VH-VL binders against Counting factor-associated protein A (cfaA). Designs and how they scored, part 41

Target 1, 212 residues: Counting factor-associated protein A (cfaA), of Dictyostelium discoideum (Social amoeba) (q54z64)
Amino acid sequence: QFISIQKYDFSGNCKNSSDSASSFEASSESAAICMQNDLLSGIVTNEGVCLIFNEVPTTFIISTKGDYIVRSIYDINDNNCQGGIIENKAIEIDECFVECADDYHGSTYLFSTETSLNYPSNTFMEISYNGECDGQWKTSFNYLQYYIVNKCNVAHEIETHTFSVGCNSTSSWVSEYAGEVCTVEPTVTTSYPIVDNCGDLDNSNFIDYCNI
Key: E = the ipSAE of ESMFold2; O = the ipSAE of ESMFold2 at other seeds; V2 = 0.75 times the mean of E and O plus 0.25 times the DockQ between their complexes.

## First folded at step 20 (VH-VL; framework fv_libivirumab)

Design Q6d (from Z2 with heavy chain Y102D; at its last look DockQ between E and O 0.75; V2 from the best seeds 0.63)
Fold by ESMFold2 at other seeds, look of step 20:
Formats: sequence, structure tokens, C-alpha cells
Structure Q6d (fold): chain C 212 residues (1-212), chain A 124 residues (1-124), chain B 112 residues (1-112)
Amino acid sequence: as target 1 above (212 residues)
Amino acid sequence: QVQLVESGGGVVRPGRSLRLSCAASGFTFSNYAINWVRQAPGKGLEWVAIIWYDGSYKYYRDSVKGRFTISRDDSKNTLYLQMNSLRTEDTAVYYCAKGGYDWGSGRTWYFDYWGLGTTVTVSS
Amino acid sequence: DIVMTQSPLSLSVTPGEPASISCRSSQSLLHRNGYTYLDWYLQKPGHSPQLLIYLGSNRASGVPDRFSGSGSGTEYTLKISRVEAEDVGVYYCMQALQTPLTFGQGTKLEIK
């Protein structure tokens, strides 16, 4: 089985539970909402694969009964996930939730399991695979990261800036905008060629794919 | 505690070779990418090379490509820099720095621990 | 290659006063994953560099909260809200987005 991790526009309020410590109080804005139109990006991975999630080395394993996912967090430079687990978190399957960076910022996620490899159209994808470096990544796939093209995203910085991702058959790009919305005129656009790179040892391979 | 100890520096003439070593302890060496960073006397920092945790990727700055070879021996917890055809502009303190990147995602990590450095002087 | 340009190259600050160091990149350091791959290092006289800020704004372990990083696009700033004597040294920005990894020229901070 594969683990699907979908990231949505932030919903809910990271401040509510901590600000309500003096008394119990319900807030309608605290509920996480994962609507398909708000999907920004995602990851599809096999169990136990070491990958970077929220900039920390992480593995995901489906629980023995299949009713939740265990996220294991490793030291921030342990890119082999062999240095011992710092923290385990249980993640409910098919339940939208918010992971907070601070009182004002967070990310909204939906974790699910799938029996076959699925990913949306209109995406730019970065794929990790093993074996022969022949571009046939589906047969030896480790994980993939996808980004919905032409969607407005909020950057992970203290000063809020927005960006969008685009691609075609030969290149990808990131367009940045001032403020909280993506205007028609970006302040900067950075272009990249489509990557198709082979590892020197153990045939670790990486490929970009514009899926439109 | 994390420790990186460089050795193998010295004074050599141009065109000669030198091999630097970086002995690692206090962490599982095979889990981490390691870098060489250098600093010429009185000058700023200059990244030289990186080797990924499993050796699958090696990258060099252009000025040393073809002359320097980065390698690792995980059984000895040691990083190496083989420096051939040395030039006077290679004169610097060479640091070993712990930090990695996930090449597939295009992301990198910062250098969270540095050694004390070993001095290489190339002069005629 | 991504060129990193720092300003000023030298800075004298009265203790207790703020300081600001700028870094400009030849291209954006924002990755499509939403993170900005800019780091800041301090090299104290006679010492190895030490990490201050990573991913644009995150303080490394043990770094006081008077240090902060900000910026987007091609312009980035390290701020020290109140300079202390132990802050003297050379500050470097570095882009960590792609190889070759590149540093700015350095900014020497001195106490008046």
C-alpha cells in the first residue's frame, strides 16, 4: 500500500487551543477543512521510506491494524533515518488536520492509504526511484512530491509572500508575488530545466515530470 | 557530542598532491552528507565539495573539479579530500562541515557542525 | 552559479543598539516547496563558523532571540535587535538551494 499525503490551503486557527487555556471555548474557525479545490501539493510514498517532511527526516508506516499512520521523526540532518527516532506521532487516516508552525501559521493535511499509485493531473512532480536510471520510475518508485500548477501558495517565511508553480515539457518555474495573493505580475520568476539525474552509487535516481 | 577533526594539511609546492582527512565521532557518520569548505587567509568562506550520505552524489565547485576527489569510508567514519595538481589559489584553511541535502526534492540542509580546520599552503 | 552579495562589508555598532545586514542573491532562493534556502553564519575571531539562521528565519539551537532573519525574492536581512560584545565577528549568508553552494563576501561587525 501507498501513503498519500495531501497539503491544502491553511484552514483553522493555530491560536485557538492555546489562547483558550484560561477557559474552555469553542471556535468555528478551529476546524480543519480539506476541500479538493484547496489542494496545493502532496506526497505519495511507500512505507518506511526516508523522506523530508516539513524539513525534517521522516518515515511513515501504516499501523498493524491499518487504522492510523505512524510518523517517525529523526534528527534534522539524519537523511538516512538510521540515527534513532526522536518522536513518533499517530496520524488519523482520512481525517483533515492542521499542523501548526506558530500561533498564526500552519499547514492543513489529509493522510490516506491507497492500493495503487495515484496522483493528480496538472502537477509538476519530483520523483525518487531505484534501480536502472532509465526514466521508468513507476517500477522502482520510492516516493514522489507533486505541486499543483498555477495554484497560489503561501511561502514558509515570517513575512508572508505568495508563489505559484508552473511547468512545460522542458522546464519548470516558480513565480513569486508580493502580499497574500498571487497577482498577475510576479515580482520574480525563476526557471529550471527538467531534471533527470542518476546516482553514482546504489543507482539512486531522481526525475522531474510535468504532468499536464 | 558531534566532533569533526581534520588532518593532512601542510606546505607543498604547486603541482603536488595532498590528501585531507576528516575523522567524525558523536553521530552515525553513514547517515549524513559531509562537505569541505575552505577559507583563504584573510578571505571569506568558499564551499568546495559535498558527498551524500551513501556516496550516491558528489559535487564540486568548478575551480577544483577534475583535480579534487571527495570520498568517504563509513567503516572508519572518515571523509577524505584527495587534492591533485595543487595551485597557489588552493591555499586555505579547509573545514569539514556536517550537512546534507535531498537531491530529488532540490532541498538542502545547513552546516550545523564544523571542524576546527586544517591548513593547506601551496607556495613555490 | 547563484551569486550572493552582502552589504555592508563592515559595520560598527554601539553596544545595545540594533544592527542590520543585507544579502542579495542573483536569483530567488524560494523553492517550490515554499521554503527559502538561505542560511546565516557567524565566524568569531579565531574560530570556525557557527550556524545562526537556517531556511531564512529559523534560529539554530542556542541562538538568542535577538537574532532574526527575514526576506524573500532576492533580498534577505539578518537583524540583531540589541548588539552585545560577543556578537563581534564576520557574518556570512549562504544559499543552500543548489550546488555549488555559495557564500556572501562577509560582513565584519565591530563594537564601537
Scores: ipSAE 0.651, ipTM 0.817, lowest interface PAE 1.3, mean pLDDT 84
Fold by ESMFold2, look of step 20:
Structure Q6d (fold): chain C 212 residues (1-212), chain A 124 residues (1-124), chain B 112 residues (1-112)
Amino acid sequence: as target 1 above (212 residues)
Amino acid sequence: QVQLVESGGGVVRPGRSLRLSCAASGFTFSNYAINWVRQAPGKGLEWVAIIWYDGSYKYYRDSVKGRFTISRDDSKNTLYLQMNSLRTEDTAVYYCAKGGYDWGSGRTWYFDYWGLGTTVTVSS
Amino acid sequence: DIVMTQSPLSLSVTPGEPASISCRSSQSLLHRNGYTYLDWYLQKPGHSPQLLIYLGSNRASGVPDRFSGSGSGTEYTLKISRVEAEDVGVYYCMQALQTPLTFGQGTKLEIK
């Protein structure tokens, strides 16, 4: 089983909301609330894998009965998730929830489980995998993060700015825009080469992949 | 409480070697990446090297690559910097600093705890 | 390498008055995950550096709320709303987006 985390565009109003990190009702209508907005990015992970979610070390496991996901949160620099859990959160499967950043900005998430590996097309992907340092990640991946190319995203915590992600076979880039939507020419675009950051001895490897 | 204590600094001539140590306490050392950061007299801060929590990745600034070796001994909660072929421009206070990030994605990297520093002077 | 440039390099402030320190990067510090990888440190006279602000605007544990970080793209600012005598020292910005990690030159804050 795999855990799928989808991040959708948020166009609601977080003003006077106390419901950050809250979940919506467990129904297909709750998932439809997320899906009325654009998919922006996501994560597919195996259970118990240490990864960074919202800039904190995190593991996810599926509950014993399979009806919710447990997020375990670790200390900010605990990059192997071995220093003890500081908080557990239960997350409803197939439910849309909102996490507010400020009065006008937030993120909406949909957590689900999958029996096979799936991820969208037209994405830039960052993949963690084990085994030989050869780029053959699908049989041994830990987790992957994907970013839908050419979709407008809202930046976190440093003023309201927007950005989009693009890629081709040799490069990825981040384009920034003035204001709350990506409506005009980017103000700055930063390019990165596509890399295979292969670990020497650890059986843990990272690879970029432009899935277009 | 988190503590980082450097030692092994001294005065040496160019071309010589020194080994710096950083003794850690107050946290589970094996869970964290540790860095060396240096500061030349009257100058600003300069990142030197990092070692990942399991020792699997070691990264160096270009000016020390091939001359310096970062290592860790988790059984002794100690970080090391072996400095070979020392140059006058290596003269600095050397700090160890706790912090790391998720390699491959380029995620967060900030140093929440610093040692007191140990002084290395390389002079003719 | 990402070059970090601070302005001013020296700042003299009357106690109780505000202070502002600028930092410019040679490229954007915004990552595709939506976070900005800019940190601020204070080195008090005779002491090791200490973390003030991480990810552009988050205060480290124990840092008073008179310190605030802001900025976007390639321009960042640290503000102190009311300078106190204990705030004297050298302030550094650092980019944490990619290796090699790089610091600004430092801004020395003095009391008038």
Scores: ipSAE 0.540, ipTM 0.781, lowest interface PAE 1.9, mean pLDDT 82
ESMFold2 (binder alone), look of step 20: mean pLDDT 91; pTM 0.937

Design Q6t (from Z2 with heavy chain Y102T; at its last look DockQ between E and O 0.58; V2 from the best seeds 0.64)
Fold by ESMFold2 at other seeds, look of step 20:
Structure Q6t (fold): chain C 212 residues (1-212), chain A 124 residues (1-124), chain B 112 residues (1-112)
Amino acid sequence: as target 1 above (212 residues)
Amino acid sequence: QVQLVESGGGVVRPGRSLRLSCAASGFTFSNYAINWVRQAPGKGLEWVAIIWYDGSYKYYRDSVKGRFTISRDDSKNTLYLQMNSLRTEDTAVYYCAKGGYTWGSGRTWYFDYWGLGTTVTVSS
Amino acid sequence: DIVMTQSPLSLSVTPGEPASISCRSSQSLLHRNGYTYLDWYLQKPGHSPQLLIYLGSNRASGVPDRFSGSGSGTEYTLKISRVEAEDVGVYYCMQALQTPLTFGQGTKLEIK
């Protein structure tokens, strides 16, 4: 089974959560909503794979009964998730929830399990895989990260700073915008070549894929 | 307490070799990427090389690629820098620094602990 | 390579007064994951560098609240709300978005 982690445009209400908790699940009064049109990005991973989630080393496993996902958080810069777990979080499967940064800011997530590898179209994808660096990832991938193309995202610094992701057959890019909305004209666009193979100067077990 | 102690610096002529060591303690060395960063006299900081936690990937700045080799011995909690074909521009204090990043889409790269440095002087 | 440019290159500050150091990158340090890969370090006289700020605005463990980082696009700022004598040294910004990792030239902070 695969674990699917979907990040949605922020919904819900984080007001008054900061006094008692650093994070907040949706309440029945202000339930978070995970609508398909609000999907921004996601991860598809195998169980127990060490990956970086929200910039901390993390593993995800499905509970013994299969009714929730355990997120295990490791020490910062622990590259292989072997240095001991500093925090465990239980995550409800198929329940939209919010993780709050402050009273007005957070991220909306949906965690699910899947028996087949699924990911949306119109995405830029980065795939981590094992074995030979020959581009044959679907049988040996660790996890993949995808970003919906041409969707407006809020940066983690401040809500008045937004960006979008784009790609084509030869490149990917990040376009930044001044303000809370991705307007017609970005202030900066940064482009990167698509890496289809690990033949570059620094060998890597990652493949870029523009799934348009 | 996290500790990083460099050794092996010295004064050498151009074209010669030196081997630097960095002894680590106070953390599980085999879980972390370790770097070399240098600072020429009166100058700023310059990243030199990284080795990943399992030794699988080694990356170098262009000016040292082919001349320097980074390595690690996890049984001794020690990082090494073999410096061949030394040039006068390699003169610097060399620090080892704890920290790294995951390759690909995820990045968490900052140096949370540094050693005291060892001085390399390359002079005719 | 991403070029990092600091300004000013030196500061003289009266104790108790604020200080501000700017860092400019030759390209955006915002990654598509929404994080900004900019760190700040302090090198006190006779010491090795010490991490102050990572990922643009996160304060490293043990760093006083008077240090803060901000910025977006290609412009970043380190602020010290109330300078103390122990803050003397050279401040460096560093980009961690891609190899080779690159530092700014440094900003020397002195007490007036």
Scores: ipSAE 0.689, ipTM 0.841, lowest interface PAE 1.3, mean pLDDT 84
Fold by ESMFold2, look of step 20:
Structure Q6t (fold): chain C 212 residues (1-212), chain A 124 residues (1-124), chain B 112 residues (1-112)
Amino acid sequence: as target 1 above (212 residues)
Amino acid sequence: QVQLVESGGGVVRPGRSLRLSCAASGFTFSNYAINWVRQAPGKGLEWVAIIWYDGSYKYYRDSVKGRFTISRDDSKNTLYLQMNSLRTEDTAVYYCAKGGYTWGSGRTWYFDYWGLGTTVTVSS
Amino acid sequence: DIVMTQSPLSLSVTPGEPASISCRSSQSLLHRNGYTYLDWYLQKPGHSPQLLIYLGSNRASGVPDRFSGSGSGTEYTLKISRVEAEDVGVYYCMQALQTPLTFGQGTKLEIK
């Protein structure tokens, strides 16, 4: 079974953001509320895989009865999630979860479980996998991160700026826009070659994929 | 308390080798990427190399690639930098620095602890 | 390689007054995940560097709230709202988006 994390556009305010931030920046709503907004990006992961979620080391495990997901948060820079757990959070499956940075900035997520590997088309994908570095990632992947191409995103935590992601068979790019809306002309566009990296030890591999 | 202690610096002539060590304590060494960063006398900071927590990735700045080798021994909580074919421009204080990680697209974010440094002088 | 350019390279500040240090990158440090990979370090006289700010605006543990980071795209700023004697040293920005990791030239802050 796989854990699917979908990030949707945030278009409201955060009722819960004015108090103690760590436990009150989130709320749950029905999945329909999230799905009123655009899907921006997501993660598909196996249980117990160490990954970086919102820039902190994290593991996700489906509860024994299958009715919620446990998010375990580790010390910052703990690259393999083998240090002590700092915090566990229970996340409702198939309910809209809102995580706030302040009254006007946040993210909305939908956590679900899937029996088969699913991800949207029109995405740029970053994939972590083990085994032989031969590009055959589907049978040995750890997790994948996808970004919907040509969708307007709000940048995190520095200033309100927006950006979009694009890709083709040889490159990906990030186009940045001043202010809160992706307008006609970006202020800067940064291009990157498609990654295909092999780990030197333990066969830890990364591959990019433009899924258009 | 987190500590990083470098050793193995010294004065050496161009073309020679040195091996630097960084002894780590106060944290689980095998969970973290470790870096070498250097600072030439009177100059700014210059990143040298990183090794990932499991050794899967090693990255070097271009000016040392092929001459320097970063390695780690998790059983001894020790980071190493083997420096071969030393040049006068390698003269610097060398720090080990804990943190950061490479991930698919080659990004890291910060070094939360630094050692005290060990001085390497390459001169004729 | 991403080139990091700091200004000013030297700064003399009266205690209690604000200070501002700029950092410019040769390309955007915004990643497609929405985070900006820009860090700030302080090296006090006779000491190794210490982290001040990570991911553009996050204060490291133990850093006073008089320090703040801001900026996006290719322009970044470290501000000190009220300079104190303990703030003396050399400040460095660093891009953490991709290897090779690169630092600015440093900004030496002194008390008048």
Scores: ipSAE 0.644, ipTM 0.822, lowest interface PAE 1.5, mean pLDDT 84
ESMFold2 (binder alone), look of step 20: mean pLDDT 91; pTM 0.944

Design Q6v (from Z2 with heavy chain Y102V; at its last look DockQ between E and O 0.64; V2 from the best seeds 0.63)
Fold by ESMFold2 at other seeds, look of step 20:
Structure Q6v (fold): chain C 212 residues (1-212), chain A 124 residues (1-124), chain B 112 residues (1-112)
Amino acid sequence: as target 1 above (212 residues)
Amino acid sequence: QVQLVESGGGVVRPGRSLRLSCAASGFTFSNYAINWVRQAPGKGLEWVAIIWYDGSYKYYRDSVKGRFTISRDDSKNTLYLQMNSLRTEDTAVYYCAKGGYVWGSGRTWYFDYWGLGTTVTVSS
Amino acid sequence: DIVMTQSPLSLSVTPGEPASISCRSSQSLLHRNGYTYLDWYLQKPGHSPQLLIYLGSNRASGVPDRFSGSGSGTEYTLKISRVEAEDVGVYYCMQALQTPLTFGQGTKLEIK
């Protein structure tokens, strides 16, 4: 089974949280509430894979009964998840919750499990996979991150600024916009080549994919 | 208590070699990317090289590529910088700096701990 | 390569007054994950550099709240609301978005 983590556009209020970073389990709602908003990005991962979630080294494992996901949090500089676990958190499957950054800013997430690999169309994807360095990632991947193309996102800043992600067969880009929405010409656009890298150790490979 | 201790600096003539070491303690060395950063006398900071936690990725600034080799020995908790074909412009204090990395993008976590530095002087 | 340009290169401040240091990058440091990969370091006289600010605006552990970071696009600012004597040294911005990692030239802060 795979763990799917979907990030939706935030429309809630984080005021009255004890602190912004620690409120993510306090607001658990049905999946329908998340899905009222636009999907912005997500992760599909196998169990126990070390990845960076919200800039913190993290592993996810489905509980023995399959009724929740265990998020294990590692020290911020423990990039291979080999040090001690700082904290375990239970995450309800198919429940919408909010992880707050401050009183008015946060991220809205839906965690689920899937028996087959699913990901949206019109995405830029970053994929980790094993085996031959041949781009055949679908049956051997460790995890993938995807970003919905041409969707307006809010950056992690006190002063809000927005951005969108785009891609084609040779490049990806990030466009930044003035103000709270992506409504006019971008103020800055930064382009990157599509990456296809072989990891020589641990038999891991990394590939970008524009799924248009 | 995290500690990084550089050694192996000295005075050498151009064209010679030196090997710098950085002994690490107080953390699990094999979990972290480590960097070399240098500072010429009276000048600013200049990043030199990075090695990932498993040694799978090494990257160098252009001015040292082909002359310097970064390496690590996890059994000794030690980072190395082999500096060959030294030039006068390599004269600097060399720091090792602890910093992580993020998956597949080239992004680097901030440097949370620095050593005290070791001085390399290349003079004719 | 991403070029980092600091201004001013030297700053003389009366204790208790504010200070502001600018850093400009040759491209945006915003990643598609929504984080900005800009760090600030202070090197006090005779010491190794120490981290002040990471990911644009986050204070490192033990850094007083009179230090703050901000910015958007290719312009970033470190502010010190009230300069104290222990703030003397050279301040560097660094981009951590991609290798090769690059620093600004440094801004030397002195007490008047």
Scores: ipSAE 0.604, ipTM 0.811, lowest interface PAE 1.6, mean pLDDT 83
Fold by ESMFold2, look of step 20:
Structure Q6v (fold): chain C 212 residues (1-212), chain A 124 residues (1-124), chain B 112 residues (1-112)
Amino acid sequence: as target 1 above (212 residues)
Amino acid sequence: QVQLVESGGGVVRPGRSLRLSCAASGFTFSNYAINWVRQAPGKGLEWVAIIWYDGSYKYYRDSVKGRFTISRDDSKNTLYLQMNSLRTEDTAVYYCAKGGYVWGSGRTWYFDYWGLGTTVTVSS
Amino acid sequence: DIVMTQSPLSLSVTPGEPASISCRSSQSLLHRNGYTYLDWYLQKPGHSPQLLIYLGSNRASGVPDRFSGSGSGTEYTLKISRVEAEDVGVYYCMQALQTPLTFGQGTKLEIK
């Protein structure tokens, strides 16, 4: 039983939402609101795994009856989620959730549960896993984070600009664009090799994977 | 009340060793990455090393790699910096700083709390 | 290593007037998750550094709203809308995108 978190493009505004950046809001057309926009990225996680969600240490647990997901929020920089929980938030399954950063910027999320591991094609993926450093992650992963290749994203919490993610079998990259829409000419492109980081530099068990 | 207190600074000759300590209180020490940051007299800030919450991730600036060892003892809520083969350019105030994370890319958060510092002087 | 370059290295400001400090990075600090990994610190005379701004534009707890962070690409700016006497000290930008973590050279702010 896995929790799937899909992040969709945000085309509305946040002036009519609650005053906090972590507020949950669903409309009368929950699935339709998410499906109107492009999927940009997502997370697939096991229950109770400590991960970073929107730069805050977080665990997700499916409720006893399976009718909602509990997000437990921990102190900033609590890397292992073993401190006291600061806040719990109930998240409705299969409903659109809008999280606002400011009056005009936010993100749209769809939370669901799955009995098998699913993720889209045409993604760059970062996978946390246990076990041998041999790339056989599907039976031992903690969570994975994926980014849809060649989709335009709006950057968080700094002057308006956009970016896209790309990859091939040897490299991944982030391309930035000057305006609110990704043009054909990026202003900056930053490239990274596709590497297994099992203890090479940062002593973590993770893998980069270009799923094209 | 978060508190970080460095100790173990002193005056030593080049080539010698020194061990710095940082005693932590007011937070659950075992949940957090901790860093050493130094500041030479009249100069700016320079990051030295980080150790992750479980001790499995350790990273150093190149100029100290192989000479300095960062470690932690969670039973004593204490961070350490073992400094071997000291050089005159290692002369600085050494701060411990709470924060950081090293998922995949070496990403870290900001340092939300800093100690008062301990002074290391390396001179002939 | 990501090199951080600050300008100006010193700044003398009349109380009540605005101030602006620039920071340039040798590569973009934008991560594929959409966040920009740039922090600003203030070191007041005789004190250890304290956090002002994190993730490019977020004010730390207790930091007045006259402080703001902005930027794009490899250029970042800390602005103080109305400088007060308590703002004296050395300001540092730091990139938090990758190890080794690196600081700018510092900008000393003084009151005229």
Scores: ipSAE 0.640, ipTM 0.820, lowest interface PAE 1.4, mean pLDDT 83
ESMFold2 (binder alone), look of step 20: mean pLDDT 91; pTM 0.945

